# Designs tried in a protein design chat: miniprotein binders against Serine/threonine-protein phosphatase CPPED1 (CPPED1). Part 22

Target 1, 314 residues: Serine/threonine-protein phosphatase CPPED1 (CPPED1), of Homo sapiens (Human) (q9brf8)
Amino acid sequence: MSAAEAGGVFHRARGRTLAAFPAEKESEWKGPFYFILGADPQFGLIKAWSTGDCDNGGDEWEQEIRLTEQAVQAINKLNPKPKFFVLCGDLIHAMPGKPWRTEQTEDLKRVLRAVDRAIPLVLVSGNHDIGNTPTAETVEEFCRTWGDDYFSFWVGGVLFLVLNSQFYENPSKCPSLKQAQDQWLDEQLSIARQRHCQHAIVFQHIPLFLESIDEDDDYYFNLSKSTRKKLADKFIHAGVKVVFSGHYHRNAGGTYQNLDMVVSSAIGCQLGRDPHGLRVVVVTAEKIVHRYYSLDELSEKGIEDDLMDLIKKK
Short names: E, the ipSAE of ESMFold2; O, the ipSAE of OpenDDE; V2, 0.75 times the mean of E and O plus 0.25 times the DockQ between their complexes.

## First folded at step 16 (miniprotein)

Design t1 (at its last look DockQ between E and O 0.92; V2 from the best seeds 0.77)
Fold by ESMFold2, look of step 16:
Structure t1 (fold): chain B 314 residues (1-314), chain A 88 residues (1-88)
Amino acid sequence: as target 1 above (314 residues)
Amino acid sequence: SMKVKIEIRADSPETLEEIIEYVKEIAEILGLKVEITREGDTVRVEIKNVDRELLRMAFSLIIREARRLGAKVEFRIEVDGKTIEWTR
C-alpha cells in the first residue's frame, strides 16, 4: 500500500507512529530514496518582526502564504516524488493563546492540502506551535491540530524519530510529559542500537548546536551545553547519523563524532542572507546527502544532476 | 519593561566595529530599537521596549556573533529595574 492510499494529506501521527508508513512494509532497506525538509513557514512572523511585536504584531501573513505555496508547487513538480515532506517546526507564528493563531492554522492547513497526495507530511512541533514553556494543555492543542508531538516511523529501512525539543528547552510546566518522551526515546534508541535499521535520523525543531558541540550557550537557538551533550551522546551510542532542525532561520550545522547536526533555513522569514528554501535529503545505503535549494531554483531547475544520480542509483 | 545590557570587549578595534555593524543589521531585521555606545575597547548594547521573544532572539544573535569574533561578552538582564539571571 502506498503512502497516498493510507489516508492522504495530513496524516496525523497517533499512538507514537505514522500510519502513512506501516512498519511491516518499511522496515527493510529499499533505497535510495529522498525527502524534502522545510522549516519555519511561521505564518505571521514577517509582520511581527517588522513591527517589533511578536505577541500582537503578526496580523498579516500573505507573504508566508505565497512562499509556502511556492514551496508546495516546487515539491509537487519533483520527479521521482519524494518519500515525504517534513516541516521542522514553527508551523505558525502565534503561540498558544495569542491572537490570530486559529486563522494562521487554518491558512497553513489550506496551503498544505495542496501537497501531492502521494507525498505524506511529517509535522514537527516548534516553540511557536507548542509554546516556549509547554503545558499539558498546549501539547494537547497541538496534538488535536497536527498529531502527536513525538513519534517514529520507518521509510525503506531507515528509522525516523520526531522529537518535541521544547521538552529539552523548558519542561518546567509539564515534567510528566517530558518523562514520557524520555522513556519512549530510550525505547526507540534501543531499537536503533540493535541495528535493524539502515540509518537512524532525528527531526527536532531546536538544534543541539549551530556550529560545534562545544559552543557556548546562546540561550535561544541552541540547547544548553549539558542537555545537548547528553542527547548527542545518546544519539551517537544508538547509531543516529544526523539530526535535522530549524529554528535559526539560517543554514548552519556541524559534526560531533559521527553525528551531523543540520540546521535548515526558513521557508518564511530569514535572519541572514539565505534565500527562502527547502532542503533535499538523499538517503543511500552508505550515506545521507543533503542540499539547500532556494524555492526559485527548485521550482525552475529541479534537483541537480549529482543528487538525482544518487536518487536513481540502485 | 525588560531590558538587556550587553558589554562586549575586544582588543581589536576592527572586531568591535564589525560587531556594531552586526547589531545594526539585526536591529533592522527584527524591527528593534537598540542603543550602541563605544568607549575604548568596549561596546555596550542596550535593548529595550521589545517583547520577551524578540529580546531573547536579539540577545542570542548578538552574543553568538561577538563570541565568534573572539570578543569577551558580559551581560545583565533587568526586569523592572532588577537584575535577574537569563533563563530559557
Scores: ipSAE 0.684, ipTM 0.860, lowest interface PAE 1.1, mean pLDDT 89
Fold by OpenDDE base, look of step 16:
Structure t1 (fold): chain B 314 residues (1-314), chain A 88 residues (1-88)
Amino acid sequence: as target 1 above (314 residues)
Amino acid sequence: SMKVKIEIRADSPETLEEIIEYVKEIAEILGLKVEITREGDTVRVEIKNVDRELLRMAFSLIIREARRLGAKVEFRIEVDGKTIEWTR
């Protein structure tokens, strides 16, 4: 084990769990907490879009570095500390086998090493991370680089499920891997029912939908009507209250039978008018409350008093 | 070479104008060359010679906005002169 691996221990998900949260200690409700959610740091995208070349563009990502550094600095200043920081996919821009992938990966790892060691990272895979059509090889590369592509962990009696949403988008090159996640998910959802978790929360890169469960397929930002309906019904039946996603580079969302679909805008490149930002998610015994902050707002003002009061109420 | 042709029909001229403005905005954000043609109640958008991912994103954004505004959307995707369907 080289000395370089001993640096900022990226607590990678392994064995379909995150060791930073021992299940034995985290199975019971201990009071309100909060976490930070980011999405789409996507190092290399801003320049790639400016040039119109997503395949070979993005040889510069200084802006995404600065934005992500600002995000990390804002997070590190928060008191009390968030329980974790989740990144909802598209960590880097370069797809598997594309130019600059290694350099983008290394730079993001460097930036993320500055996150306070008391704040575990939760990394979700996006379509840029594992490809639109994932293979065993691209999934293996992701797992080696960032950790398991799907896993669960407990925090204070809340079950968190991280899913690989590319298995729902296009599993044609890895049907066995999709099946393995489907089986695992069914087991996790069964556990959630049996253990009477305080809440169950899902993280996945691709949204179920952006506005409505009944919206038409857009062939990129949402899952197919059949897939999203099956997943939503499965989540609802298991008592999942919220799904968090990225991918859209805009804030969006909707509700379906008390399931909240939350699409969070990017740390990196924006497709709309939303500022670069992070979502603060407060978990109480009764409800999950979330608010999107610009990086500037979070850096300058921190979390607003109304959310802080929810966290401090024991 | 990938090409997307989108045909958008709306009953209101104002809706068509809003769609055209949105297409221009998306084209600017994504650095895309788009051809926009208005004929009566129909706007035609053609996007050519772009990265497949950018093309998919632009396509998705455009059709979503058009649908949100109540417009009818028809589209054709051509790869190397052959019509394809978006295979998820």
Scores: ipSAE 0.770, ipTM 0.909, lowest interface PAE 0.6, mean pLDDT 92
ESMFold2 (binder alone), look of step 16: mean pLDDT 74; pTM 0.706

Design t2 (at its last look DockQ between E and O 0.83; V2 from the best seeds 0.00; counts 0 for: other shape alone 3.144 > 2.5)
Fold by OpenDDE base, look of step 16:
Structure t2 (fold): chain B 314 residues (1-314), chain A 88 residues (1-88)
Amino acid sequence: as target 1 above (314 residues)
Amino acid sequence: SMKVEIEIRADSPETLEEIIEYVKEIAEILGLKVEITREGDTVRVEIKNVDRELLRMAFSLIIREARRLGAKVEFRIEVDGKTIPWTR
């Protein structure tokens, strides 16, 4: 393996964890920290929508490259550095087996290699990454390309859970994989409860809901009422305080009891009036505070003083 | 061929107009050809010959906005001339 190959290896999640965060060192609260959350860089989407062809379109993604490069540059300028950078799914536009998938993947990897090496990447799978109806093969491809589709890691006494939300959307072609995640999740949530984690936070691509736990099924942007309720109740019982998602290409969210559902808009194509942007998430002993920034705001001004003060308060 | 027909009923003309404008906006964003027909208190939106993903997105956005505005939503999906239930 050439030195160039070794330098470009994403710290991929493996063995249902992220080695960049040794659990033994990260099990205890060490003070406030922050991370950056992006969603839906989705290389190829802008062109695909311009042509009205999502299946075969998306043969150009230069805009998404520029946007994601700007995001990376903004992140790299932040001081102190974020603990990690999470991408909440739809990394690329081309679904499994579709044109340009390899090229989009390679370009995104190229852009992401410019992230400061001290900032681990956390990659969440979206419906474009593994398909709306995932299979063993599409999940395996994702795992080979990006790392485990679901995993956990600790940072400063906070448990982070990355979930494959496609298993909740449509597990019909991979029921055994869904069951495996369900069992794993139950174990992780039990650990969170037993170890008295400072916080537990979930990342998944598809939101539980956009506005309310009781909202009607829209059949795409939210999970079914029965599924979202079961998950939300399970999360609340385990002490999960926040679920972060993408998929909607708009900022949205709501609360259910003590659970905050945060839907973050895209780095890439926008479906509404939100700017291209990133979410800054500050984790304190008592609370989780988050704010969406445009790429321009974050690049030009950095993190606002009120959030910086929360990070610096030991 | 896939076709979706959405029927939206609202109690006010103003709500119907807002829904129509929203449908047009979504169609523009997604690059979709949509047919919009207004009949009394009902707006009918027809989306044809698009990929399944775009159709699902457009459908979800439209019905969500219509419901947010208090409109009643009914819909029908046709695949190859056969009506099918909407399934995830």
Scores: ipSAE 0.778, ipTM 0.910, lowest interface PAE 0.6, mean pLDDT 93
Fold by ESMFold2, look of step 16:
Order: C-alpha cells, then sequence, then structure tokens
Structure t2 (fold): chain B 314 residues (1-314), chain A 88 residues (1-88)
C-alpha cells in the first residue's frame, strides 16, 4: 500500500483534536469502556542495544516487527472491541536524521495498518520520535508523519490529554513550542475542572516519576523533581486521575495524593523481567482499573473475567 | 572519551552481590563494556562508552537499583580526563 493510502487510513490528530472521537458525540458519559495501551515498539532498538550503538547499530528490526504484529493480532481478537489503541511513544528507534528512520517508519505504518479499522490509533511522541532536544523542524516532521504531538479528545465523557513530554525534559531549542503547549494545557485543565468530566487522563512518554513523587532524580527515566511536582500539582488541581507513560521499558508507578502514575512496559525490548505486553485499561463511572498482559497471555486467553465483567456492566 | 565511575556502598555482602549481578545484566542488554571491582563494603563500576544515551540509561538504571536496595551511591564523570558534574 502507498504512503498516501496509509495516510488516509490513519486517523491522525490535527488541530489539537482527534477526529475519530468528535466531542459532540463523546462528551457525555457512555461507559463502561476500555482501551489498550502499548509502549516502545521502537523498531531497531533490540539490535542497537545488542551492539551498544544507538546511532548506527539498529539496522535490523524483524523481531520488533514480529512482536508488534503479535500485539496487533491480540488486539484484533478482543470482543467487545476496545475504544482505541494508544502507543505511548518511541514508535521507532532511529532519531531524526539517523540511519534507517524512513524504513523503520514505513514498516511500523505497515504493521499498524492491520489494526481493526474500528479501533482508532492514538499516537504519543517519545524522545526517539522527535529527538532528545526537539526543534521546530523535528516536531514538524513528527506531525507530518503521525499527527499532532499534543492534543485532546473525548471518549464517553472522559477527557484524554496527550502531551509532548520532551518539552518538559529539554525545550532549549524550541522554547516557543513549549510555551504553546503550556498555554494549551492550562486551557484543557481548566475545561476539565469546569465541566466536571467523568475522569481526566493524561498520556505522555516520560513518566513524572517511577515510584514516588519524592524520589531522587535519575537523570533519564523520570522528570526532574521541580518539573514533575509542578505538573503533578496542576493535574491534581484539575482532577486528573491518572498519567500513563512508557519510556522505562518496565512496569512501574505509584500514587501522589489522588493522582496515579502508571508506567507501562514495552512491546519491544525489556529492561526488566516483564514480558512483552500490553495494558488493558477499563474505565467505569467510578474508577479506572488496569492490568498488564503478556502478548501470549492476551492472545491465548483474552481479558480475564473480572475485568471483562467491569467492561460489560451497564 | 566519556567515562562514568559509580561507587556503591552497602551494609551486606548479599546486597553488593545483587547489585553486581544487576550491573552485569544491564551491560549485557545494552551492549556496554563495564569494569566492576569490589573492595570490602564497596563496589566500583566503571562504564566507558561514546554513546551518551546508552551511558545515561545504564547510569540511571544502576543508581536506581542500588538505592532501591539501600546502598549509598556516589559517582563521577570524566570527559577527556577531566571530572565534570553529572547533569541532564
Amino acid sequence: as target 1 above (314 residues)
Amino acid sequence: SMKVEIEIRADSPETLEEIIEYVKEIAEILGLKVEITREGDTVRVEIKNVDRELLRMAFSLIIREARRLGAKVEFRIEVDGKTIPWTR
């Protein structure tokens, strides 16, 4: 299939919204429902790590193709269908300007095209997708390829916010873009507070923290203490219930006051003992319940009965 | 040209052994060359890598695990033979 046909199949975010979920149809509670969260398919990573060379070592990604195809097939078997499938950043390995980026991108598009057309894709930018130090040019490239880097959408009375978290890690070459997201985010959080939406949920690639809001800076996997506290306090004030992230290639998380930080492990390469997997996230009127499944477990047995009972309650 | 040295002190030999095995595992996963020495209650880990992202990732993983196990961690970065502070 051509790049034009692939572009027409994906429901890319534009205008800071996602057309797959128009607000006039989705702004009122219509739960329970569920969605699938994956992270870090990162085509090229396994080879790059095995060679110790992130810039030039990731010249093969057949294993990541196989794993992501397995994820797509597991999702396609689910009944009832999830409302959407979100990929929480690091879509491919090669950063802007690095070898094999185009080929990794085209292969990922091909694999994702196999997702059931009734299940919209939600794509979150990671540091490999826009660079460690993003610029206007690298952000524009991402937006041409995948859609907006930050946006919001409604599903069943729940407000979802997708953030470009690299602006919180290193905005030094794009301060005006960070400022634009900050202003937009304040507006969205005001909407969440005023409308008293059923829930508000954030997706961002870099976690606020991995275990505790008070943990030491680790200089790579968490945001700095001052930054994460400022964001967490804004989220809590607006009634955000949970932040979902990837980046760590391990399951992690904790709670700060009424805010849960959920870090989900990778579809691709692992840095811990978790299997390759996906997270099932169930949204009821009262709560958000989630569980990480290995790809094999999900494909072979589907969603466990306790979660399925929550999904099917009316 | 960049080198990181991490000094890890723990109250039990079992803790130090767990940290050593973790460092070896991370080095294998990330394709890194690592030197590990042990002197009494102290383990020193030296990582030499030109790839800054892999170095920062390994450093972060090691210090988090050591701290989780209750060890005390000190570290030093050298670039071209000169010690500099670790920054983001």
Scores: ipSAE 0.687, ipTM 0.857, lowest interface PAE 1.0, mean pLDDT 90
ESMFold2 (binder alone), look of step 16: mean pLDDT 75; pTM 0.717

Design t4 (at its last look DockQ between E and O 0.86; V2 from the best seeds 0.00; counts 0 for: other shape alone 2.554 > 2.5)
Fold by OpenDDE base, look of step 16:
Structure t4 (fold): chain B 314 residues (1-314), chain A 84 residues (1-84)
Amino acid sequence: as target 1 above (314 residues)
Amino acid sequence: SMKVKIEIRADSPETLEEIIEYVKEIAEILGLKVEITREGDTVRVEIKNVDRELLRMAFSLIIREARRLGAKVEFRIDGVEWTR
């Protein structure tokens, strides 16, 4: 068994899907469910920011290990179990070709192996995972390490789309890969519309916007006005109701028509006043409800009764 | 050396003070050395000798907050190909 095969029980996305959710079994609505969303475990960031060196810093990540272990423990205690655990990018801090990338990757894999095997992992690529300007090589490395950078899967009649948002940020070094995702996305959105999915949900690392579709470009945390508008209009036309993102290390979000943009704060380093935490996302036939929990709240109290009641209502 | 200069103009001293406090907070969080100069209705922020990622983050946060507060923002980025 190659060292790559001995790599733990990550059902990696392959063939633009996640085998943990057989489409044949998951194409029909079966009742309410929930999943857990985390973002930006970003092993090494806390140290890197403490030193003011993101390019070469991040030589310590014990705090991010502890935080992510706490997240995993909290998730594993949940009853009923979440359908999956999604990480919305910036899995590790070290960008492609930077120091500590291998070690950070191995440590995150070790921590994530403790997630209950009945809870599939959904891994989204961030700018630290694939680079701000992705290349064929950085995308290949990500795919080899974590699985496909973009893919879809079904859960209980809900279509989930995982996107590589770096292709929207800066595709200059990989225009063909961007085009391939664009074509694939158009096909997936067509399927969503034709099959009358109960819901369609998007995961991507970089938010469309933080507060408003019309907000000015900030050149880092949001996509450009032209790109975000084009994507949002495509999503709305296909019936996508919500986009989940990370990248901001703060909770944020807004609405554009019938599309909710949800920016979830980090498991790892915080850029604001939000606690380290996870988002609980409840999917009902009619609506998607979500709430951010601190790791402590989720570990100590679990999911609040009002959300549990939504999950248990048939 | 990568350098960002941000010039922020606001109609009230209170807004300028709030922006200055925010810049200091961001500088602390990101471990950045920033030079802040206040001249009349204008705050100038200079960030030097940082990696590209931290520079981009700091820049983005500062301009967002300034804009949120209704301030006018002008900026110059030297040594960084900021091609969006």
Scores: ipSAE 0.793, ipTM 0.916, lowest interface PAE 0.6, mean pLDDT 92
Fold by ESMFold2, look of step 16:
Structure t4 (fold): chain B 314 residues (1-314), chain A 84 residues (1-84)
Amino acid sequence: as target 1 above (314 residues)
Amino acid sequence: SMKVKIEIRADSPETLEEIIEYVKEIAEILGLKVEITREGDTVRVEIKNVDRELLRMAFSLIIREARRLGAKVEFRIDGVEWTR
């Protein structure tokens, strides 16, 4: 579906920016505000896991549709409205070239079109969206379908960076694309340092780490120790406060110096005891406060009073 | 087909029991066939599947949990090349 056909909530990042939030209107502090983070709706994965077949399985995703519809309904009930809804990767299950990918994509777009038109979507690429070993072709397909794989935007004086973290996991078939992101990222981090942004925040699918910067490599859910250390040091030097990720299908995280790594559990499949859910992220002048809610809790009770009080400060 | 063999050692029988329960839970979630044997202070886990992605996920989850619980982990991966 073309950008014209997918209008409304799909602002689709282009030119390494997001038109929903023009920089000239958003570069000064205008908080507090909040946004909603989800991860891993991953249409098809429940069936693929239950059958032990990710390559050609995952031919049904009605359960993920219902869960994601529930998420959309919960978000649409929120008052005041969140500034945006970010999906932190693994939008669908089927990797490039695998069966059912088109149908999963079409169904996810249909479900997401029900998000309130006043709430822009921010879409982060995951390994299922661009492949475990991305190529120029798989990245181009993602960009054509969803928008840029990496970009930045401003909201209320806060710089948000969306990264294609698969370039840090395996750039072997697209080294020039990884180099382009590296150069762009250094420029963005320089801007963050120079401007003394109120905050700087990163979204990327693959977490730097799950508990500690010094943890052992797990060869799938975290980035290698050398890679995550280099990135974390660059982020800290530039004043980035937090990285939000998915991928683990469980809540996790920790702190390295003054950088928080926040791993958010899935809308879809779970690998632990967390309920299907969403994370409310509140940005104040002083800090970033966040809390994970089950879809049922958020839909039935809304945001807890202490967070709502932070959102409504004058 | 790829095979992953994991050897897990711990002094505490309760730790080994917790790891065995976790391996069974992960196998159920991911639709995997696993072979688990226990002898003394050692648990051996063998996982094989044609699906490389599921093997990588299961391996990662198991070694992470075993290490979190203080166990010593050794492993071997047979089959197609596994790189990171």
Scores: ipSAE 0.697, ipTM 0.856, lowest interface PAE 1.0, mean pLDDT 90
ESMFold2 (binder alone), look of step 16: mean pLDDT 76; pTM 0.732

Design t5 (at its last look DockQ between E and O 0.41; V2 from the best seeds 0.00; counts 0 for: pae E 2.1 > 1.5, pTM E .747 < .8)
Fold by ESMFold2, look of step 16:
Structure t5 (fold): chain B 314 residues (1-314), chain A 92 residues (1-92)
Amino acid sequence: as target 1 above (314 residues)
Amino acid sequence: SMKVKIEIRADSPETLEEIIEYVKEIAEILGLKVEITREGDTVRVEIKNVDRELLRMAFSLIIREARRLGAKVEFRIEGDPEKLAEEWSKRL
């Protein structure tokens, strides 16, 4: 408890919750508010592409450091301040047991320490943080480093759920851990339904889908059709309005019934022509409005007037 | 050594040309060395200079776009096809 407060911006989730947002202070609607979503800083990936060696070739990450420092600087200039900054997985590039992982982790921690102390970090696990096939040991390492791999918290009457989506992709070496998340998730979704939350929002690294719930499985960027339909139906039944993800390193998304799937492009390496950027997410009593900004645009011009008007609306 | 190629088949020349343009764009963005060959209604793409994990990502981008445009995609494997084909089909 006290260690989380002493860590400044690193409020490591513990006990399936986030102490930065005590439920007794955040359970009732107190909007509008906004938060910043980033994804895939993934220190090392740019060099890994240039080398062509995923495991051993990502031995430099100065470009990702500069991009993430630019992201932090852009966030720190925002006024009013966002309620939190969520990083939607693939924090670093090196998977468990691979070279350079410790150094990438320490450099990312150093860069993130510069985030304004009034803006808590929310950290989501990605396939590079947990491994493509997680084990109890790889999950324990993540939790020791960053905090719980799945948890929930309240902000202004909105329930936020952070999921370890790798359990949906490949739980073969950790079936009991997947079962524990499944049981916990059912409880959280029941709470969301019982309280009729103002909104309920999910963060997970792997998108349910990139364009449509009925799209073909690609076995890398989306979840399998059967898995994503089961999750989407559970989310819809509980009143979840939107899922935010990274992983694709491109902006994408679509709608399934009244559930939006929002895929946000990367701070780090791009797999398309999107600029390096961040997503501004505004939560009002009626709706959730979001927009992707390049790091340069956000730093130079700040948040556009239409979103700022929603943020300042009483 | 083994080589892996994807074969993309489409019902129109316009679709194949759009796919070729997309492959060239991805190669430019990611610094990939690609070989593209076209024969009739089929385009074959081989990506060089990246390992298996990065290859999965690059091909997944190309396959998604090709399928979005209505093309059919299949793998063509040369070398020791039994072992490699089984592993690749499970990863893609």
Scores: ipSAE 0.539, ipTM 0.785, lowest interface PAE 2.1, mean pLDDT 88
Fold by OpenDDE base, look of step 16:
Structure t5 (fold): chain B 314 residues (1-314), chain A 92 residues (1-92)
Amino acid sequence: as target 1 above (314 residues)
Amino acid sequence: SMKVKIEIRADSPETLEEIIEYVKEIAEILGLKVEITREGDTVRVEIKNVDRELLRMAFSLIIREARRLGAKVEFRIEGDPEKLAEEWSKRL
């Protein structure tokens, strides 16, 4: 039994990295590629929302199963295959210690087992995954269930940083864990500068902002002005070009200097007028291009020719 | 029971009407019991007896839209002020 078989159905991040992408093979630019980004499958939210009972963990999630199965089927049909599939947090609805958390977790794992084995999963922690105020115990549960809450990996000379954004939202019950991520992030950003990565990209659940770096604090969907500015400045100084997030259940985003903040809508429950969907992200030597697709569009038509041409240009 | 009171002031009746319609839309979407009171240039929104998470989402959506429309927003959290105010104020 390989260490991968004992670890569950998917390669979990461990040791602050993702073994599916050996750094020795992935440190150099090899040409354009793409990945798929989803956010907020959040099994249980659609019904919990419809009933106005969000704190009880959600007692039905059949719709989210169907939506996520459709997403997986769409991804598996893509040719060439995406390099990975990232889920930008709120994997399930039931917060730590809430009812249905185990069942939602097992159902999401069941659905995600159908992802083609050549497409590694990248799992980001959301506030439903580790709680609005994470503890050592909730972080440990997440790490045991899904893998490391923060980690880095390389793909074709691009550095990817997965962050636990809940440490920026409310570290009050785990200040040492926040400090450990802060130190680790500073090291990763230093490595990015020293190795001259082709690009550096961040994944985190909570957006820095939805529209502008100077937008007011809304106390949920964005980080505080002080925190977002510190992070944005740190990212810009390291050459991070894009931050991808979920949490808003709507497409949003903006730019701050040369940093693109991309908020992707949900696979699951929609808070706005966006369809259930996935983001296609194309990485070229020069630019990162992304487009949101409905699950139906991606299932029926696949990736549009203009994006496919960017992937095929060597 | 947690209660959030939002006081929104706008310079135009049209902006206040847009905010009121948005609050109703959010209340319908979220299944929220909201009390909306208009007095002059001020709209008062009272959200009662909601899940903490749902309350935070609704609050955030409402104040964001009000600010987007150029309105001044003031708010007060009642009922469990220590935990909610602590969770909302401890944005470090």
Scores: ipSAE 0.513, ipTM 0.816, lowest interface PAE 1.2, mean pLDDT 89
ESMFold2 (binder alone), look of step 16: mean pLDDT 74; pTM 0.692

